# Ledger of designs, part 13: VH-VL binders against Protein STK_02290

Target 1, 225 residues: Protein STK_02290, of Sulfurisphaera tokodaii (q976g0)
Amino acid sequence: QEQLVAVNELNENLGKVLIKIARDSIANKLGILKINLEDYLSSLNDPILNKKGLAFVTLETYYGNSTSLRGCIGYVEAVAPLKEIVSKAAIAAAFSDPRFPPLSKGEFDNIIIEVTVLTKPQEIDVENRWELPKKIKVGEDGLIVEYGILYSGLLLPQVPMEYCWDEETFLAETCIKAGLEPDCWLNNKVKIKKFQGIIFREEKPKSEKILIIKPSEVKCKKEEI

## First folded at step 4 (VH-VL)

Design c13 (from a16 with heavy chain A99D T101I L110P N111T Y112A Y115I; framework fv_acimtamig)
Fold by ESMFold2-Fast, scan of step 4:
Structure c13 (fold): chain C 225 residues (1-225), chain A 126 residues (1-126), chain B 106 residues (1-106)
Amino acid sequence: as target 1 above (225 residues)
Amino acid sequence: QVQLVQSGAEVKKPGESLKVSCKASGYTFTSYYMHWVRQAPGQGLEWMGIINPSGGSTSYAQKFQGRVTMTRDTSTSTVYMELSSLRSEDTAVYYCARDEIYYDFWSGYPTAFDIWGQGTLVTVSS
Amino acid sequence: SYVLTQPSSVSVAPGQTATISCGGHNIGSKSVHWYQQRPGQSPVLVIYQDNKRPSGIPERFSGSNSGNTATLTISGTQAMDEADYYCQVWDSSTVVFGGGTKLTVL
């Protein structure tokens, strides 16, 4: 039986390794690196990286003073070691995100890589659905809304911080992201799950400086436009 | 090597029930949806339904609702499709096919049927 | 219920370009996948998400999807490309397949 990676056991050095796994996996697929990916991942002996984990990889195109989303794919089931999940998510974000064409070799030096490691989502159990906002903490929790097999929506913990949402608004917005009505969280057939996370991000493309972002540290940036 | 291996051919009588298995190997079983698709002799592909092996959640095509049940056993990485009240029109090759689960920041979504089982021929006759 | 329409058959000479259409109302707003099935064999994914090729599929295969028509294009068609081809989409909560097109290479 394996335990999952906990957010508090991830430090800056491990964050650098996760970014490097993402970079190298994409580079290998593009032919920039010539490695056997299976052997590469097997060579990573850190005990934490060998625990099952959940992660998203986000790619952004870098323009100097701005960025734009270029790909974002992740896994929310603890089905493989963290090192393998990050590798798979990176490749999927670069080449299999249906919103974007596959990443080209010429783009590799102009993308920022971000890895978000998640705790295992836990279903929130309440006797009365109106108690759900009391079981959620903005600045700590991300949310997943599930209804049947095809309707799901996920918002990362930093999202309600960026928009200064309260817990009830956060629930409503996650329902909307799932393609459901904003009051979907009152329906007892809808599953609400929460999770925590930590973000590792390149300061700029291929930077050795990695930013560590905790959701509680994200400042509200509401603007009138 | 990624493989989906299905149970062998079956001959059934009208009114009986069918249970086909699909054993997955070479990949993380719970990271992919599994679909069931059938093909009657000389006809096209017909979707029957989908299962998420992680939670066991299912969704079935309207035509098969009430007759079909999909289940899985995570300890053996096997998906099952049961079809009840068989008719001669149920004579077909039955396929399992996997579909990678992708999660972005907004939702989980299906992709495409990238690997298919070899098919199970089921003949329903008196 | 959503319907995908394909021609029942298409014939091309070896080395010529084959085009197989898949018609559907506003299909350009959906992701289209294409499967190849040779007699007695399981289907094989040849194009996914309108125009992407899986690893191992020759560059002769390409796809497009706009408006009411998605198209599978096979350039420099070879004898080995002779097969049935099916388009497929997700519509709401169900999978929809086209009726299939038999490609003959003579």
Scores: ipSAE 0.015, ipTM 0.581, lowest interface PAE 6.5, mean pLDDT 88

Design c14 (from a16 with heavy chain T101R L110Y; framework fv_acimtamig)
Fold by ESMFold2-Fast, scan of step 4:
Structure c14 (fold): chain C 225 residues (1-225), chain A 126 residues (1-126), chain B 106 residues (1-106)
Amino acid sequence: as target 1 above (225 residues)
Amino acid sequence: QVQLVQSGAEVKKPGESLKVSCKASGYTFTSYYMHWVRQAPGQGLEWMGIINPSGGSTSYAQKFQGRVTMTRDTSTSTVYMELSSLRSEDTAVYYCARAERYYDFWSGYYNYFDYWGQGTLVTVSS
Amino acid sequence: SYVLTQPSSVSVAPGQTATISCGGHNIGSKSVHWYQQRPGQSPVLVIYQDNKRPSGIPERFSGSNSGNTATLTISGTQAMDEADYYCQVWDSSTVVFGGGTKLTVL
């Protein structure tokens, strides 16, 4: 029903299934795999995959010792089951990311697929907006800032870790990402939401081995930035 | 499989209000945004606004702000567009159009209209 | 307010290449989408994100976008391509359409 996927119910086996959904969805669109996608998704009966979820799919071109971004699309509202969201995000990352041409059949064996599953963003509801920084935890929470339907900014939980931000700076930067002033989080017409996430990534193209990355494991790179 | 079916033609007098419906089928209604676009006779396309069927949030073009209201009914997979204080210049074909809701995490949100309703002709005259 | 400029009409003979321009300040930094509208019918998406074709749209449709001009190109133009064509972008908080171009194939 309205149950949502929680980060702590996702394990390595489910991560592998999510990556497989992403890979099969792209392969089907490329004509490498010929399936009825609706029937394929309907055959996936795991209760967790049938809960509403949010996900981003990232594609990177693999060069052996390095990678480069090839596509990244996701969903920030829990409007469909996780299996459907991952499938849709994968297809969109491959064919609808405006920064890149559509993925070609020849590239399929040379991309790494990464699936980031997000918990449902929860609006942080406070009487005093100055309490917002105390309701957010760097290394655990990602942020979404919304002003109406068209002004929106999202920063993943690892971003403030990479830039060594505190919670107030994290709020300000997410406001800027939304196209708003840095103090937008003090405006009661602006919605601030937080979410958590977990990352499942192929070690190399089509690898059976996957990596599981938690945002809290991302090192502060203050010296390097 | 995807269809957007709009309500029938309307004839209105200046000062009256208009309410057009758009019933969606063949997809998960709450997974897509819905836009309203109108076209005056012999003229181009003009954007009116957007609704998120999941939460009901809306955003309207400045020209229509204060006169337009967009709503939805998730139980019938239907969106509505209401336009008040009609003038003869509001004579147009009104379209609903579906847009994907995916977010490009690195560069923002992108919108294009992959399916359109058949249109509703609204004539405003005395 | 952001404005997209299209020629009002373009005429080509069957089999020739039609090009329809869409001018806008720094439009190359935006994603351009193109719609085809036949008389009495709803618009149909023919190109999205500058040069990508939806399933079912013939390969003779292509697009480009750089600098201040986006272009819709229809190679080997057929009678069925006769229609009005509209370009579309997002500018900040609004959807902006071009004025439309009537393509005549004779």
Scores: ipSAE 0.422, ipTM 0.783, lowest interface PAE 3.5, mean pLDDT 89

Design c15 (from a16 with heavy chain A99G Y103F S107G G108S L110T N111L; framework fv_acimtamig)
Fold by ESMFold2-Fast, scan of step 4:
Structure c15 (fold): chain C 225 residues (1-225), chain A 126 residues (1-126), chain B 106 residues (1-106)
Amino acid sequence: as target 1 above (225 residues)
Amino acid sequence: QVQLVQSGAEVKKPGESLKVSCKASGYTFTSYYMHWVRQAPGQGLEWMGIINPSGGSTSYAQKFQGRVTMTRDTSTSTVYMELSSLRSEDTAVYYCARGETYFDFWGSYTLYFDYWGQGTLVTVSS
Amino acid sequence: SYVLTQPSSVSVAPGQTATISCGGHNIGSKSVHWYQQRPGQSPVLVIYQDNKRPSGIPERFSGSNSGNTATLTISGTQAMDEADYYCQVWDSSTVVFGGGTKLTVL
């Protein structure tokens, strides 16, 4: 319970366990697996899994040569152990993403599961707020913008890569996601946090081969078109 | 099992202050935001504010800003709501409710209440 | 501030379908949640994120959300469904509740 997960603590074996937690949580909800979820999670004694963390679970429908988004949910407050957050995010991505109908039993063997673990968010403090873009690196950092408790927005590290944003645009877009004006990052009452992420992804549905993807490896969509 | 247990009914006079407690059990107290919602007799639900039990940060609805204070005690897994300068219009049932939040792929925030306390009836009369 | 509009009351006969509307500007772009409140009791979550049911809520309860209207639908309505129903959204910086609809089952 003492610290948040760091990037250098995560390896392929832990990624496999996180994917398994996501798979088993969804299977249990679908009736494919019949377990007591609380007992299941309590049996996982890895110290890293018991640290607080942020995670997103992404589900994609697999078509052999392509995939399409099927669900994606994450939790902002890293107040529960990583194992619990992954389980909860997996269930939410499968059954509670408002963009999609709940995942059916027949889809279970045709989805790819991806778990993005976010490192401990660190507040960026600068004397001159115009220095904030220099403290952020597109391809490394995701952002959280907070204003009090009500305004909160999060963009994953791969998002500015996908949309070809520079650091100042990234700050502005995260402000907009928080429900604030695009220049919110200049307001000293607004808290800007950065975090890193690591992506664990099934190569194919239920594959034992788990891919490790770094945000810097995500290609800019604008350069492709 | 998740439970939110609130303090008992109170009778107050105008100008006095109110402090209602909500004791949480059955989950990790610091893992969920807690909200306060009130309901005047025969009226609808009115959101008062939110507290993060982990850090103690708060935000209040504009109508209550300056009169309401929310606090927590992590050692007892209890949140508190204080309302000052009571008026007869503050007669209501006061609820604590656990907030469930997440972000989608686009970073859009959403919030709903999955568990509610039993309510605390507060009557303000001269 | 954002406003949610509900009818004050809806009446149905047992076994018939009740529909309760929740109107809001571009509400289809927001997640809508629904609460049931029986007299003298705390609200209970019956639908979250437009159309999802919490465990323990009968399949008779369903929801939809499109354009400027979200709808709670109760099929095969029973006497036990008689209650006040509230819709709710998160709008940027605040929780917004509808005014509530009293469902009468006669």
Scores: ipSAE 0.012, ipTM 0.550, lowest interface PAE 8.9, mean pLDDT 87

Design c16 (framework fv_acimtamig)
Fold by ESMFold2-Fast, scan of step 4:
Structure c16 (fold): chain C 225 residues (1-225), chain A 124 residues (1-124), chain B 106 residues (1-106)
Amino acid sequence: as target 1 above (225 residues)
Amino acid sequence: QVQLVQSGAEVKKPGESLKVSCKASGYTFTSYYMHWVRQAPGQGLEWMGIINPSGGSTSYAQKFQGRVTMTRDTSTSTVYMELSSLRSEDTAVYYCARAETYYDFWSGYYFDYWGQGTLVTVSS
Amino acid sequence: SYVLTQPSSVSVAPGQTATISCGGHNIGSKSVHWYQQRPGQSPVLVIYQDNKRPSGIPERFSGSNSGNTATLTISGTQAMDEADYYCQVWDSSTVVFGGGTKLTVL
């Protein structure tokens, strides 16, 4: 009933366009490109990109053999066309993530851009909240923890894969992300939602090659404490 | 480009109700939260509450709970704030203010654009 | 309830550096935002997320936030900077404003 971008509508060519939108939006804000962003976005006349969508943009600093998180912001409500959401998320990830200073012009050539397009989050309905770990799947689901009107905690589906978490740990960590106690998922006033996604990622900074990644394909890395 | 235009000044008597409008333009109305903040003459800023224009969900400061109601009309890109049972202490300039809806747990809300304010005088 | 404490007034000569403090318990763990309000005008965001400047705000505005004190710094203060300044945080389920500081440039 609502015209929302489905994950299965997105192919490699559209993924490349989404990465380009993110890259160009950041470049424009840094003064590397001199474009009118509204005109730029309106010139992108793909029917799928003009449907409402949900997306996160993740930026990582590239060191050759490794990367480190540099920014990650997104939208979980279908409030604007996918092309606009990706543009806004990219700018926010670069300049408005409170964990990091604003991205500088000198960093632009050394970041990897990743766009995750999300399915619409669905509330997990259980009578007994101890059943919640059985209703989520690491490698498939991302989680949102909500308390009140605002989205207070979200972890993308690749996150528990990267940190080698099981489902109960994933719930606890999402509670902590929301500023709540690790067992917040047992509180019936706390809303737990799950969603799926598809990941488009630059192989290297500014690479023409993009990777299409399913969360289940993200390698579990053991932390050496 | 972004503008928040509020309704004009009001003079009210104690016990009456106030309804202030805030018309948004220059952006996608449902992509941002709207907050209401008031300022009594010579005093500081006081937060009243928040509305999500997309779903219509609201949350109010405890001081105003039971007296304030926030609504929106997506067809006109307008947010409304209604305050009932007015007292002389409600004399203030009332502002609407815009905040991002992206997930940002650590930042909380900050207001990048404000309406021009609506002066409400409550006196006999 | 969380409380932000600001000095009621700060006075500075033109061209000098003005500093406005915002005190709060463990405020360094929160993001602090700053607004400028001139008489008869709406507040204007001058610093967000501790130390970031919106487009259009001069580089002479900067911020910091550590421990129990956040600070707004205005270097080379100009007459046009004369205004009330408010700090603001989000604390659990509410927006908290400081009491405001009147900056006088004389």
Scores: ipSAE 0.011, ipTM 0.560, lowest interface PAE 9.1, mean pLDDT 87

Design c17 (from a16 with heavy chain S31N S54K S57Y S59T; framework fv_acimtamig)
Fold by ESMFold2-Fast, scan of step 4:
Structure c17 (fold): chain C 225 residues (1-225), chain A 126 residues (1-126), chain B 106 residues (1-106)
Amino acid sequence: as target 1 above (225 residues)
Amino acid sequence: QVQLVQSGAEVKKPGESLKVSCKASGYTFTNYYMHWVRQAPGQGLEWMGIINPKGGYTTYAQKFQGRVTMTRDTSTSTVYMELSSLRSEDTAVYYCARAETYYDFWSGYLNYFDYWGQGTLVTVSS
Amino acid sequence: SYVLTQPSSVSVAPGQTATISCGGHNIGSKSVHWYQQRPGQSPVLVIYQDNKRPSGIPERFSGSNSGNTATLTISGTQAMDEADYYCQVWDSSTVVFGGGTKLTVL
């Protein structure tokens, strides 16, 4: 009955709207905007934004020549429409990421906002676990490792590109992220899921220019000049 | 607010076992990895392994595989590192160190140590 | 088997810029973190993810990482900066530390 947002449904205009939702949600929480957030979200009537979705919001402090992570929170289960998920993830990234103090009003104009929209994770089913590396593709797939209800690790599709990992290393690193041994993906009780994503990012704080980044376009650090 | 408090100094004989504790406070114990790092007198830092307090899963450095065991007690927010078959070369200060289980978009796997215990000096001599 | 190489010592006069290198094969493809350790004390994180400063670390600390070399830079070096400095990466499911550099401020 309910359809999940597909990555190929998202264009530049929708990406701009997602960034605006994130920025306005944070501004409202800081008292910079004085809106009723529920009314604001209900006014967004695009059919795609009203489908259930999964998203991460990343905040980075901007220094002109460099950036520094300031918050990153997301949702990997389709529990609410994409517009609500982006709003909630943005607020959580700004105020509830346990690595950082809550975002202050003075920081608002100096952060870059990034929204990554995910496809629904699908379990990879193989008879022989050694086939798992052949069922994932660096530059296309992100991974989730799950073991019971307590162990879960997720790595976004751009991560193995950034670190120049092959598929087997990507599986091992996701196992470690979940708090498991690097060969956890060989254990039949461990679930391995894959998903895809698309990234919308401000070029600079409050920029009208929104970058659309595909994971396959992320260059390995070894190729940087 | 965040504190990692380790057990006191120990003197051991070769062949004995060592068990060091690290009690965490000021944060949600199960939201962060805990690592163990040692430092022999006048030498550098050497990684021993990692434990996820959420469920107790571990990964050990190859050099210590078979001799080291890491455990945790969630009721007391404490991690333990046990090293068996001690040798004089195991004389060192042993540190617990906290690391994020999160990642960021641009830098990927983080795994840096934001808080360290005060260290536990272990002397192994005959 | 991955190895990080640091100079054993670096000396600077107060107010000068100190640079501490950390060499590793294709280290630019890894995130580099830096720790300061004063005698008898625990290490303290001074730079993480190549060039980011934790809260409370002075702006005179900065980092870079490209190709085969990561660098920790301390501008306007003060006597209080005298310490051992260690670089660290994650490689193939293990933590790797450099051998450490003793910074002397004379």
Scores: ipSAE 0.005, ipTM 0.467, lowest interface PAE 10.8, mean pLDDT 85

Design p01 (framework fv_flanvotumab)
Fold by ESMFold2-Fast, scan of step 4:
Structure p01 (fold): chain C 225 residues (1-225), chain A 119 residues (1-119), chain B 108 residues (1-108)
Amino acid sequence: as target 1 above (225 residues)
Amino acid sequence: QVQLVQSGSELKKPGASVKISCKASGYTFTSYGMNWVRQAPGQGLESMGWINTNTGNPTYAQGFTGRFVFSMDTSVSTAYLQISSLKAEDTAIYYCAREWEFLYGMDVWGQGTLVTVSS
Amino acid sequence: EIVLTQSPATLSLSPGERATLSCRASQSVSDYLAWYQQKPGQAPRLLIYDASNRATGIPARFSGSGSGTDFTLTISSLEPEDFAVYYCQQYNNWPPLTFGQGTKLEIK
């Protein structure tokens, strides 16, 4: 029962529920929806949602033809059921992302919510560190960089697609995200892990239509411009 | 300072019950799972299971269902282990330990609570 | 359930010597393996996590290696305070989390 959620267990209906959890958690914090969040989450009895899971919630401000990042927070440690991780990540993305001010009530109807559910990260072990870029695939893999307990950084699988990065650039940017130099991946003491994910996204703010997106389907921003 | 402090030793008769506490300080209690580990005299470490401190939902390892109850109180950042219908075989040191399941193992441990069951 | 088997059960060495302790898993645990040290009358102390990362405050003489099913804890030059029982533990599959039976490192 306390197995980790597998990506292949998630379908469109569960994706809709995950988006609803994120949306309702933010609305409750804003005072738009008046629920006891603990009771709300306890009422969700789907077995898959009650398995431990890993997820990020991304919020984007919607301008009709374009969007801009408004918040993104997630968890890669399986300490709580997926339903609770999504709720926590949504609240953190809206109110605790240090890059942005807390989300206001007036913004609620103008944000797109995206939930990325992650597979279990696995270390990439190579004899020659220069082979690391060959063991990573942009469009499929997200990356985690770890150096001891103090330094860690994560980039979701869609990030290198959005920025048109190759595998070596992706490694360097994840090192920078961890607070390390861009060539940190050449250091034998630095651990590099990869994971995959599935993305559930509102088509537009508060849409009942939820998109299921593979990272490989995310278009390069520079080519779109 | 991150710390787990457990309640004192207990001497009980067979058939009695015991409730031991594990008080957390120095971190956000609900962000880390709490594992319970048993060690019988002269034996190794045995995982009993864990409690999700965010939900309050316990998970028990085989052999620890029924008589064993994991609970918690977030208002005082404390986890509890209750053992009912005590048997001589329950004589052991019981540890609580904080865990990040994916990456870190059990990084902070309580000092242990000795439970002795004798007639 | 994943079973962890440690060898040897007892290792008798002198201060200054190198210690090598093994832990074998019945099926792959990737690198989600930790090593603990336990001294008599004390709680276990985390030494190594994710197979090879030293926990905060752990001396450089301790190192871990391996992945999948075969893991090693090495102490490069034993100090008197290192004579203790050592346990490996996996956190790839839960429940249950499983410990090895322990290796006792004792003075000759």
Scores: ipSAE 0.000, ipTM 0.394, lowest interface PAE 19.8, mean pLDDT 86

Design p02 (framework fv_flanvotumab)
Fold by ESMFold2-Fast, scan of step 4:
Structure p02 (fold): chain C 225 residues (1-225), chain A 119 residues (1-119), chain B 108 residues (1-108)
Amino acid sequence: as target 1 above (225 residues)
Amino acid sequence: QVQLVQSGSELKKPGASVKISCKASGYTFTSYGMNWVRQAPGQGLESMGWINTNTGNPTYAQGFTGRFVFSMDTSVSTAYLQISSLKAEDTAIYYCAREWEYLYGMDVWGQGTLVTVSS
Amino acid sequence: EIVLTQSPATLSLSPGERATLSCRASQSVSDYLAWYQQKPGQAPRLLIYDASNRATGIPARFSGSGSGTDFTLTISSLEPEDFAVYYCQQYNNWPPLTFGQGTKLEIK
């Protein structure tokens, strides 16, 4: 049996490698770094990074005191080694997120890179759909909503923390992300899955300091009144 | 005891070929990449490239393609450097050194193999 | 390729003195920089990795600092066995991995 990367086997040093893979993959595509990407990834021999894994790469534009989303793409099926998934997700987040234009060379030094490694999503099965908010935990779980083969949406576990959502709001927002009505989670034909994750994030653009973040540690947006 | 042991010194004529071995012991051979580093007499260190010991895929630095071949044999935990069509400027000490994902640098080195090319 | 320039080329000091060795990169290497010591007739020895982390078994008198393009190796109190050539090496951009030209530490 092939093995999946377990979140608990990832340490700070591996997180630093994952961020470097993401940054170098983007730099190579921009022409800032001149490498053969396949050979680069093949040179990485760590047994953990060679296990199949699931990951998202998030890019944020840095403004000093704040950031704004610049790209976010990932993989929720373990189809390749973690090192390859992070590389592919980074390139996709930078150049193939349909919400944004492709990342320019001039932006490279002004983005923060974040890599979230995911556990395998598991369907939440309940007798009564109104019990779904009780089966998820903001600060621990990310959510996937699926309806047939055409409608799907995913929100990472840090997202509801960032926006100060409760569990019911989190379900509704994930429904909206999937292209469905906010009460889609009450429909027995809609599949709800949850997963956990560990987050590795640059403290600031190109920072040597890589943060390990638990979703529960993410602070809500603050408002001045 | 983690160690890399290289083959002995070689004295060759121009145009000859040489094959240097680097035998690893005390660790899992396929978990670390193997670098090759050259040092010409009185000169500094020069990276030649490396071989991925898990896949067998070599990567060569510019200037070390063509005449230089990195290979390995997992069954005996040994990496090899072959230099064909030897030239006087190939005279140098050749080192093998293991590498972990390029984060830690090269933490274990072979003792070096002196290759002298003279007419 | 990234060029690493080490200074001074030769540093002459007495045992007990502090040594400060510089390495400057032509482009940012973040903190992906290592320092090696090479004694005459010997293979290089890893001292510092990730700019500031001391390798296993390396005496506390060795320390590294810096990030981006400007890096320093410091030996707080020189011992006679510290007579050697010191190399910095970057692993932010590959291939190629690149070494500096070396600083020779010479006891007066």
Scores: ipSAE 0.000, ipTM 0.415, lowest interface PAE 18.6, mean pLDDT 86

